VHH binders against N-glycosylase/DNA lyase OGG1 (OGG1). Designs and how they scored, part 26

Target 1, 365 residues: N-glycosylase/DNA lyase OGG1 (OGG1), of Arabidopsis thaliana (Mouse-ear cress) (q9fny7)
Amino acid sequence: MKRPRPTSQPSISSTVKPPLSPPVTPILKQKLHRTGTPKWFPLKLTHTELTLPLTFPTGQTFRWKKTGAIQYSGTIGPHLVSLRQRPGDDAVSYCVHCSTSPKSAELALLDFLNAEISLAELWSDFSKKDPRFGELARHLRGARVLRQDPLECLIQFLCSSNNNIARITKMVDFVSSLGLHLGDIDGFEFHQFPSLDRLSRVSEEEFRKAGFGYRAKYITGTVNALQAKPGGGNEWLLSLRKVELQEAVAALCTLPGVGPKVAACIALFSLDQHSAIPVDTHVWQIATNYLLPDLAGAKLTPKLHGRVAEAFVSKYGEYAGWAQTLLFIAELPAQKTLLQSFSQPINKLDESAEVNETSCDTLKP
Below, E stands for the ipSAE of ESMFold2; O stands for the ipSAE of OpenDDE; V2 stands for 0.75 times the mean of E and O plus 0.25 times the DockQ between their complexes.

## First folded at step 13 (VHH; framework vhh_7ubx_2)

Design t1 (from r1 with D102Y; at its last look DockQ between E and O 0.50; V2 from the best seeds 0.68)
Fold by OpenDDE, look of step 13:
Structure t1 (fold): chain B 365 residues (1-365), chain A 122 residues (1-122)
Amino acid sequence: as target 1 above (365 residues)
Amino acid sequence: QVQLVESGGGLVQPGGSLRLSCAASGFTFSSYEMTWVRQAPGKGPEWIATIGTAGDTMYDDSVKGRFTISRDNAKNTLYLQMTSLKPEDTALYYCARQGHSYFGDYEPFDYRGPGTQVTVSS
């Protein structure tokens, strides 16, 4: 009795249709209002509280452009704004070129400028603690620390690693161009900084083709790390405003390409960490010349980086990062030339123009 | 000892071409980003171009489309091919090594050559 061969039932390969990608929620086209003729408004900051040339082109940000003699333009979130200082005016003026609302743009600008922090009070305190600071402060008034968006700041300082300002600016301009165009001023294009989601769509190869070199890996790696954060990458970065400096720096240093100096920059310029000290070669020289003379001739190490930061905090206190920023600015070539011009003693023109009374000997006819 | 030696500079007419070379020694050339900078009389140093270790390139807009940076790692040599030269390109041209500082400096160049003079004149 031949046992019947069991008929192999055809395995119905259930083609599990890949889940329909959730409908891309239409990005609510925020109605950006472009203002025609820019109207200028006074900013409630005096020249002592804000000097544009001592704030924007000082390595805190690479997204603000000089669009006039003493005019700088940049974006804060969805807002395109310009700041201007006229010669003889004590007040800074601002205008809004593009925004969701003029009032929202004003509030965002004041927040971005840390306008609630009195520079006069800080500098008075620092000058009492350091007479050298007091001397520099007389000539470098209005050097303000910015409160940037943490993602924007992070990406800028990833670009800044072992790089020159012109190349950094070009890298940051490329990244910015991935965002929403807000307007053009004085031949410059201005964009809203791209979202984390938009950044995640750029490959390492695309960044390499744009000339980022080894930094391409750090940008894509950091973007991926931020996207993997529970609760979101932007939220994670913003949460670092509420923690202690050491914790913020440690957290930032877990990101690809973020070392202690880069972390300190991000902390100081975006995370309300006012005691953060970015130690580069210039700050190292300042430290060894004025704070830690025992380290003269030493090489900067990670351990010594910490000692320098501690020395600044010990001398200047909770806002030591603000003091450091002024001291750093004073070492910039453009400012050194200016400061030297003030330190030249007015050579007393020797008024020894001997009035040689050439006796008009009256030729007697 | 780290050494960078530029060559290939000279006098050229507007619209002409030059090829600069930089011979590198005393370090692992292939492991560093390399940069050309120039300095015109009475001006500060200007960044021109950088080439990464993977051969990726970036140029200043003033030279983009006219200049080409390249490297030969086997010869430890950096090149700058210059075309469509203009009087404004007159400068001392430096080859610079981009440092690998853990601390990230705004002055990224730890070594540069003595430079080679390029003069563009009719």
Scores: ipSAE 0.875, ipTM 0.953, lowest interface PAE 0.5, mean pLDDT 89
Fold by ESMFold2, look of step 13:
Structure t1 (fold): chain B 365 residues (1-365), chain A 122 residues (1-122)
Amino acid sequence: as target 1 above (365 residues)
Amino acid sequence: QVQLVESGGGLVQPGGSLRLSCAASGFTFSSYEMTWVRQAPGKGPEWIATIGTAGDTMYDDSVKGRFTISRDNAKNTLYLQMTSLKPEDTALYYCARQGHSYFGDYEPFDYRGPGTQVTVSS
């Protein structure tokens, strides 16, 4: 079978290079400070660079919770933070409920958000290359790719294989509960993600009893494999930020339960591999609709996986994973409903609510 | 080929109980995780509960303590026992087989039944 070769070179802006991250700080060597009524500060990201509901409840992390009408909360290492975006504010605001220090929490938050990468610059480039991206970007501003801790990301995505988002979230909540409790916000418990050592003390049977199914064996097997890495499993995972994408994916795929899609998720969301494309059948549908229309109606196969990834990279370049993330978000039920409302008059949405209300009124005896 | 057929829905008063069944055929039932999903009019699908191949269970918080998922592998049947029903539980309830693809898909429901209607009203 003759495979076509890519013909275009990606264009790179100097301002799009990945930012340097601060070193990981061990929690046990630093005292945690909890604040009961924390103060809010502006974050240096405008609403066009960060929109909370387009970033957190979108399947790249399962550890952030909606803790108010305009508020999301989660943990970054030892830091428990909330973010909110009030109407009329120029920038997203944050507060720190628990941290090793306020300065380290702010730095960790900016690093976690990939704040050095300009979304405006990326989206301008993508929109030139793909008019449909430009149309979606008008309605879906501020959908960022996060920069997660690699172990935290890995365990979350082991839970994700052949699984629905709601169940994944409950599995990840159980894993989170194994870590240090940092506080409660809006009825949700928040924990620092458990260490590799803490994870090693949970048996396969305990995970199965918690409802993990066959994924229990993958988690315990992966934890064991990481503990066996010379120099430590966390250090081994972090080292994959420094290698080429294909080497990182190959290394990750040696871990139990990690196939090409899960490896690409970890690479994209935690390893600075901005061209990684997490290909599954949902991403396949996006690709055949937008990039590979000649393959519409065909079934995804392992050999076609590479073609999908190549199509995204050929179209969008070095940050193709960020473009793919927006296209994925656009297909989520919540965002798809909003996008359909922009294609329809407001009266259509109100008509469905009016019919329900009218039915209740007309049944009065 | 694969068939999933729900039954046991109906009209019930608030506080009432109902037991849903899902008859499975055309596949090795015991090899698959099985899920109940509901969909209210004008809303997207809502995951309710999943039961694993070894009988391990997980529930959405909105139904935990009120609903019980179970399976009988000898009869190829999935169940949902519903108690303390509320008007908010009104929906089309369907069972779904969780697929097991090479790619590890999100939302991996490769087969679903037509559903059974549950209506909770006074």
Scores: ipSAE 0.594, ipTM 0.859, lowest interface PAE 1.8, mean pLDDT 84
ESMFold2 (binder alone), look of step 13: mean pLDDT 81; pTM 0.800

Design t2 (from r1 with D102E; at its last look DockQ between E and O 0.71; V2 from the best seeds 0.76)
Fold by ESMFold2, look of step 13:
Structure t2 (fold): chain B 365 residues (1-365), chain A 122 residues (1-122)
Amino acid sequence: as target 1 above (365 residues)
Amino acid sequence: QVQLVESGGGLVQPGGSLRLSCAASGFTFSSYEMTWVRQAPGKGPEWIATIGTAGDTMYDDSVKGRFTISRDNAKNTLYLQMTSLKPEDTALYYCARQGHSEFGDYEPFDYRGPGTQVTVSS
């Protein structure tokens, strides 16, 4: 029995208490406030900082539903929230349908929206760096990057690999149904996202019967890998907010079904990695159109993947992932239709109507 | 060289039935998830159903219980059995191959057929 070498390093900060286990009995049922009559409050974000159709149905989250004319609803932890932008309103409004408290819901909502980051400042910076961005962004303001819970984001993007939004949404709806039901709005059911423990009780066969295909094994394998993390899988995921992007991506890629694109999605949308670029063949086409025209027509390869990410960061800087997100949104069918409608100048029609009426335009100072 | 060819469309009365087929060639059919999509005039494409390589299925709510997606890997053929047809089912129906790249593409329909017209009217 010789003197063995130490295998453990002392903690430089020990704020963790030994009994940090969650409560045995959930107390959320006793603390939840539910309302039958929604009360609406202004959010301190104008439509230039948040535009709901450019933020929610665009592939960064699959858990928000259109629940009315220019209204979207979704859950953030235990909070069920709706957002709306009525015609003529200067600011986005919100209401809380279910929460631990209205103040906690508002704080969680602002955190989820990355509300401390000004889109006006980012769009101005990007437009200086690329006038073509400025031209496109003139009509696509308020395309905000969300700050999602890392486990929730991870499971959603495991469903997203080589998949379409409609099918991803139904897969994510199934996963959501495993969590606590928080309410119904406009015929949609809303649930708190299931815990890691709850996810661990769903078999690969159950996911396959629900239509997940080969992704069923990735989800169950990832849940198992997270449960095996010392200190807990949720804590391990949160810790990736504190490391450099390449380290976060490498750590995520150890999980079943997580390649570089899925890892970059998780990093961008949940881990505060604002320069992450989720590169797939669609983003490759955007890159060859905007950043790397000499490579147009070439096939995306793993070697070229890194060059695409570098090109975006070189062009747009620390928030390159936000710029890339707008360019991606601009290529979606719904937004392409909107952009095409801007080919009819309103001023021409207004000038025609004005010349048919009396005016005082001849008085110039 | 990859080819998808739909057939089986036509004019049918409300409440009627049709079976659509999609003949696939030029690739290993059994290795791909396959999807039916429809498009009505003036509308964007609408996802209907997907069938996985192991035969697992998923449907849009508007067709669940009325439509059945299936595949015959020995015949390289995708099917859509449609029953209880409604006027709002009128559209061009096409099959699409769901690509699988190492990059995990978003909206990975790399090949589609020209489609077959389904018209439901009295």
Scores: ipSAE 0.670, ipTM 0.881, lowest interface PAE 1.5, mean pLDDT 84
Fold by OpenDDE, look of step 13:
Structure t2 (fold): chain B 365 residues (1-365), chain A 122 residues (1-122)
Amino acid sequence: as target 1 above (365 residues)
Amino acid sequence: QVQLVESGGGLVQPGGSLRLSCAASGFTFSSYEMTWVRQAPGKGPEWIATIGTAGDTMYDDSVKGRFTISRDNAKNTLYLQMTSLKPEDTALYYCARQGHSEFGDYEPFDYRGPGTQVTVSS
């Protein structure tokens, strides 16, 4: 009696419908108010506290554009603003082109400028500690350290690694263009800096196609590392404002493409780490010429970077990064030419043109 | 010793074309980003184009669509194909090696050639 083979019931492959992607919460279109005619308001910063040409085109940021003779425009979060200094005006003026509110834009601008920090007080202190600084400070008034958004600052300085200013600017402009358009000023497009989420949607290949080279993998790697941070990448970066400099630098150096110089830039320009010293070739020369003459002829190394930073902090104190920034600016080609023009002794025109009174001998008739 | 030697410059009429070459020696050429810069009389150095180790390129807007940077790693040679030349392109053109130092500056070129003169004139 042949036992009947049990008919294998066809396993109904329950096609588990992939879970419906959660409804994309409508990004609340923040009603950006575009102001028609720009109204200018005085900023409560004197020329001694802020000089635009000594602050914006000095390698702290690559997102601010010169949009006039002494006018710079840029974005701070959702705010598009311009700053202007007129010849003969002691005060800086600002206008808001696009914002969530004019008051929010003003507060964000004051925060971005570190407006609570007095340059007059700092420079008085630094000049007492270094007479050479005092001499430079007479000619370089208003060189201010910016308080940038940490993500914006981080991405800018990843672009800056072994790179020239023109190429850095193009790279940063590309990244900026991924954000929300805020307006156009003097032929320049201005965007809100893209969110970490928006940046995460750009592939390494897309950055490479945009000409980022080996920096493409550092940008994508850093963005991925930030997204993986417990509590969020932006929050993690902001938390570094509250830790000691060494801890902030160590934390930043865990990110792809961030070395000690890049970390020091991010720390100084975005993380309230006022003693951070970004040591590049110029700062190395300053250090070996004036602080550490025993290192003259040496090659800069990570270990020597630390020694240079320590020497600056030892000389200038807790705001040594601000002193370093002025000293760095003084070494820029544009500023060297200006400083040299002041150091030329006014050759006293020897007024010893003896007016030889040629005696008009009165020819007697 | 690291050496960079530019060639291919000359006098050309507006709308003309030139191909610059830069022969590299004394280093592993394929491992470095390479850049062309130019300097016109009375002006500072101007960045023109960079080519990465993977062949990715970036150009200044003044030359975009007219100039092409390329490299032949087997020949240790950098090229700049220039087309639709303008009087404003008149300059000394330098081949520059981009440094790999972590402690660079805003001009991260550790070596450059003596340059080749390009003159665009009617």
Scores: ipSAE 0.873, ipTM 0.950, lowest interface PAE 0.5, mean pLDDT 89
ESMFold2 (binder alone), look of step 13: mean pLDDT 80; pTM 0.794

Design t3 (from r1 with E107Y; at its last look DockQ between E and O 0.73; V2 from the best seeds 0.00; counts 0 for: pae E 2.5 > 2)
Fold by OpenDDE, look of step 13:
Structure t3 (fold): chain B 365 residues (1-365), chain A 122 residues (1-122)
Amino acid sequence: as target 1 above (365 residues)
Amino acid sequence: QVQLVESGGGLVQPGGSLRLSCAASGFTFSSYEMTWVRQAPGKGPEWIATIGTAGDTMYDDSVKGRFTISRDNAKNTLYLQMTSLKPEDTALYYCARQGHSDFGDYYPFDYRGPGTQVTVSS
């Protein structure tokens, strides 16, 4: 009796349809209001509290453009604004070119400028602690530390690693162009800085083709690391405003391409870490000349970077990063030329032009 | 000792072409980004172009589409092919090594050559 072979029932491979990706909630196109004719408003900051040429073109940011004689334009989140200083005006004026609201743009601008921090008070304190600072501060009034968006600041300083200002600016302009266009001023295009999600869609190869070199890997690696942060990368960066400087720097240094100097820049210019000291070659020279003369002729090392930072904090206190910023600005070529012009003693033109009384010898008739 | 020596400069008419060379020695040339900078009389140094270790390039907009930076790692030589030269391109041209510092120095160049003069005139 041949046992009947059991008919193998065909296993119906239930093709589990991949779950429909949740409908991309239409990003509510925030109605950006473009203002036609720019209306200028006074900013409640005097020339002593803000000098535009001593704040924007000083290596804190690479996104602000000179759009006039003493006019700078840039973006703060969704806001396109210009700042100007007129000769003879003690006050800075601002205008809003594009914004969600004029009031929101004003508040964002004041926040971005750290407007609650008095330079007059800081300079007074620093001048008491360092007479050399006091001398420089007489000529370099209004050099303000900016409070940037942490993601914008991070990407800018990743571009800045072993780089020149012109090339850094070009890299930052490329990154900025990935964001929403806000307007054009004086031949410059201005964009809202791209979101972390938008940045994550750019490949290392695309950055390399844009001329980023080895920095392409650091940008994509950092973006990926930020996207992997529990609670979100932007939130993680913002959380570093609430921790101690050492913790903020240590956290930032876990990101690809972020070393101690880059971390200190991000901390100072975006994370409310006012005692952060970015030690570059210039700051090293300042330190060895004036703070740590025992290190003269040494090479900067990670250990010595820490010692220099500690020396600045010991001398200037909680806002030592602000003091460092002024001292750094004073070493910039443009400022050295200006400062030298003030230190030249007005050679007293010896008014000893002896009025040689040329005797009008009376020609006798 | 690190050395950079530029050559190939000269007098050229507007619309002409020149090829600059920079011979590198005393370091591992292939491991560094290399840059051309120029300085016109009475002006500061101007960045022109950089080439990465992987051959990626970036140019200033003033020279984009006219100049080509390239490198031959086997010969330890950096090149700048210049075409459609203009009077405003008249400058001393320097080859510069991009420093490798963990400290991200704003002074991007740790070494430069003595330069080669390029003069564009009718």
Scores: ipSAE 0.876, ipTM 0.952, lowest interface PAE 0.5, mean pLDDT 89
Fold by ESMFold2, look of step 13:
Structure t3 (fold): chain B 365 residues (1-365), chain A 122 residues (1-122)
Amino acid sequence: as target 1 above (365 residues)
Amino acid sequence: QVQLVESGGGLVQPGGSLRLSCAASGFTFSSYEMTWVRQAPGKGPEWIATIGTAGDTMYDDSVKGRFTISRDNAKNTLYLQMTSLKPEDTALYYCARQGHSDFGDYYPFDYRGPGTQVTVSS
């Protein structure tokens, strides 16, 4: 595919580059294996350690899709997997649609789920430290913090600033489409997340045309900054798993578009920084309800940001970010409706429809 | 005081077209991303399209290719051109201002209008 340069040069240009070689197909070190009829295996995590709707559609990742009534699917590196969870099952089941090997996919999945960390032990400890946490958490078991690839997490959370989940998801779907297609499940396309080099070939204009708004400049700027890191941007991000939280946050905040909240998200969801607290106005309201009641009614300021993070760590310890994540999930509309049903009469929960019979029905129109 | 007021709704046959307008006041319109949201009877709100400050757009898949969001910053007005309307498009349509906090909130909207009804019936 290589060819020699011409022996005569054009008079217009003193530099004539040879034609480009054919594009190099993305090549993994290991072959991908695709299955047409996936087989399901139990995952060694009980329902109290992993509950899918309390883990995936909750704002820590935007790359997992609900692909059935009891099923979620997503990618981890080159592996395309589905998880399903039947009511009453002691364990979550998984299947592998595409992988370098089934064993590699299972190991990657367990690593991604932070499976070494016992949620039961954490919840027990948090509940002792705060009985109000215990009452809330009784209904919200299995809300895990994921361990995502740092570059993948970083780009997702650059999309997330001042944005709604539906739009974030479409932005992340666009970014995902730049990577290797791994398969389709339930009408959704799944891709391996694009490499840093692939991302560097997308212009700010292309991101703006795709609807990213001002976030386009942050993505291209951050990609450029990462490419300039000696030793490589992926390696630089990964190295932040080995430093203390404040150093990791400071390093991340040097990247375009990364402020303290986005840095804390990346730290918590990809860098093993279990005490990181992504403080925004939602978390501020949670903090004033649970930890800082003297500040209720005050507006969040940059000065108060640090106080919120410190309050969570003082209350819940090393895994304060996991406690905060549950409290955040409890405030999501779906979970909030569910929690209110445990404390409200049935007739108030069905304000638009008739209720045939309830244990508390004292009025019949 | 931030105000958003929608207009242009009405009854239309399947396959028909409508153009919605949203008049904005009380803020620097050109500095904000703007969004159309709809809410069908008995359902929750559904994001349908956002337009950025530079005119860049994003659409929900259910309306892509049929609806066009646009803005006129000189008139402080947001538009939604709807074509190929379906009965499933029947909803209250309202415009919303995309919030912009320095803390990167997950709030999709900090202000919204009262909405304009679109009814598509055969």
Scores: ipSAE 0.511, ipTM 0.823, lowest interface PAE 2.5, mean pLDDT 83
ESMFold2 (binder alone), look of step 13: mean pLDDT 80; pTM 0.792

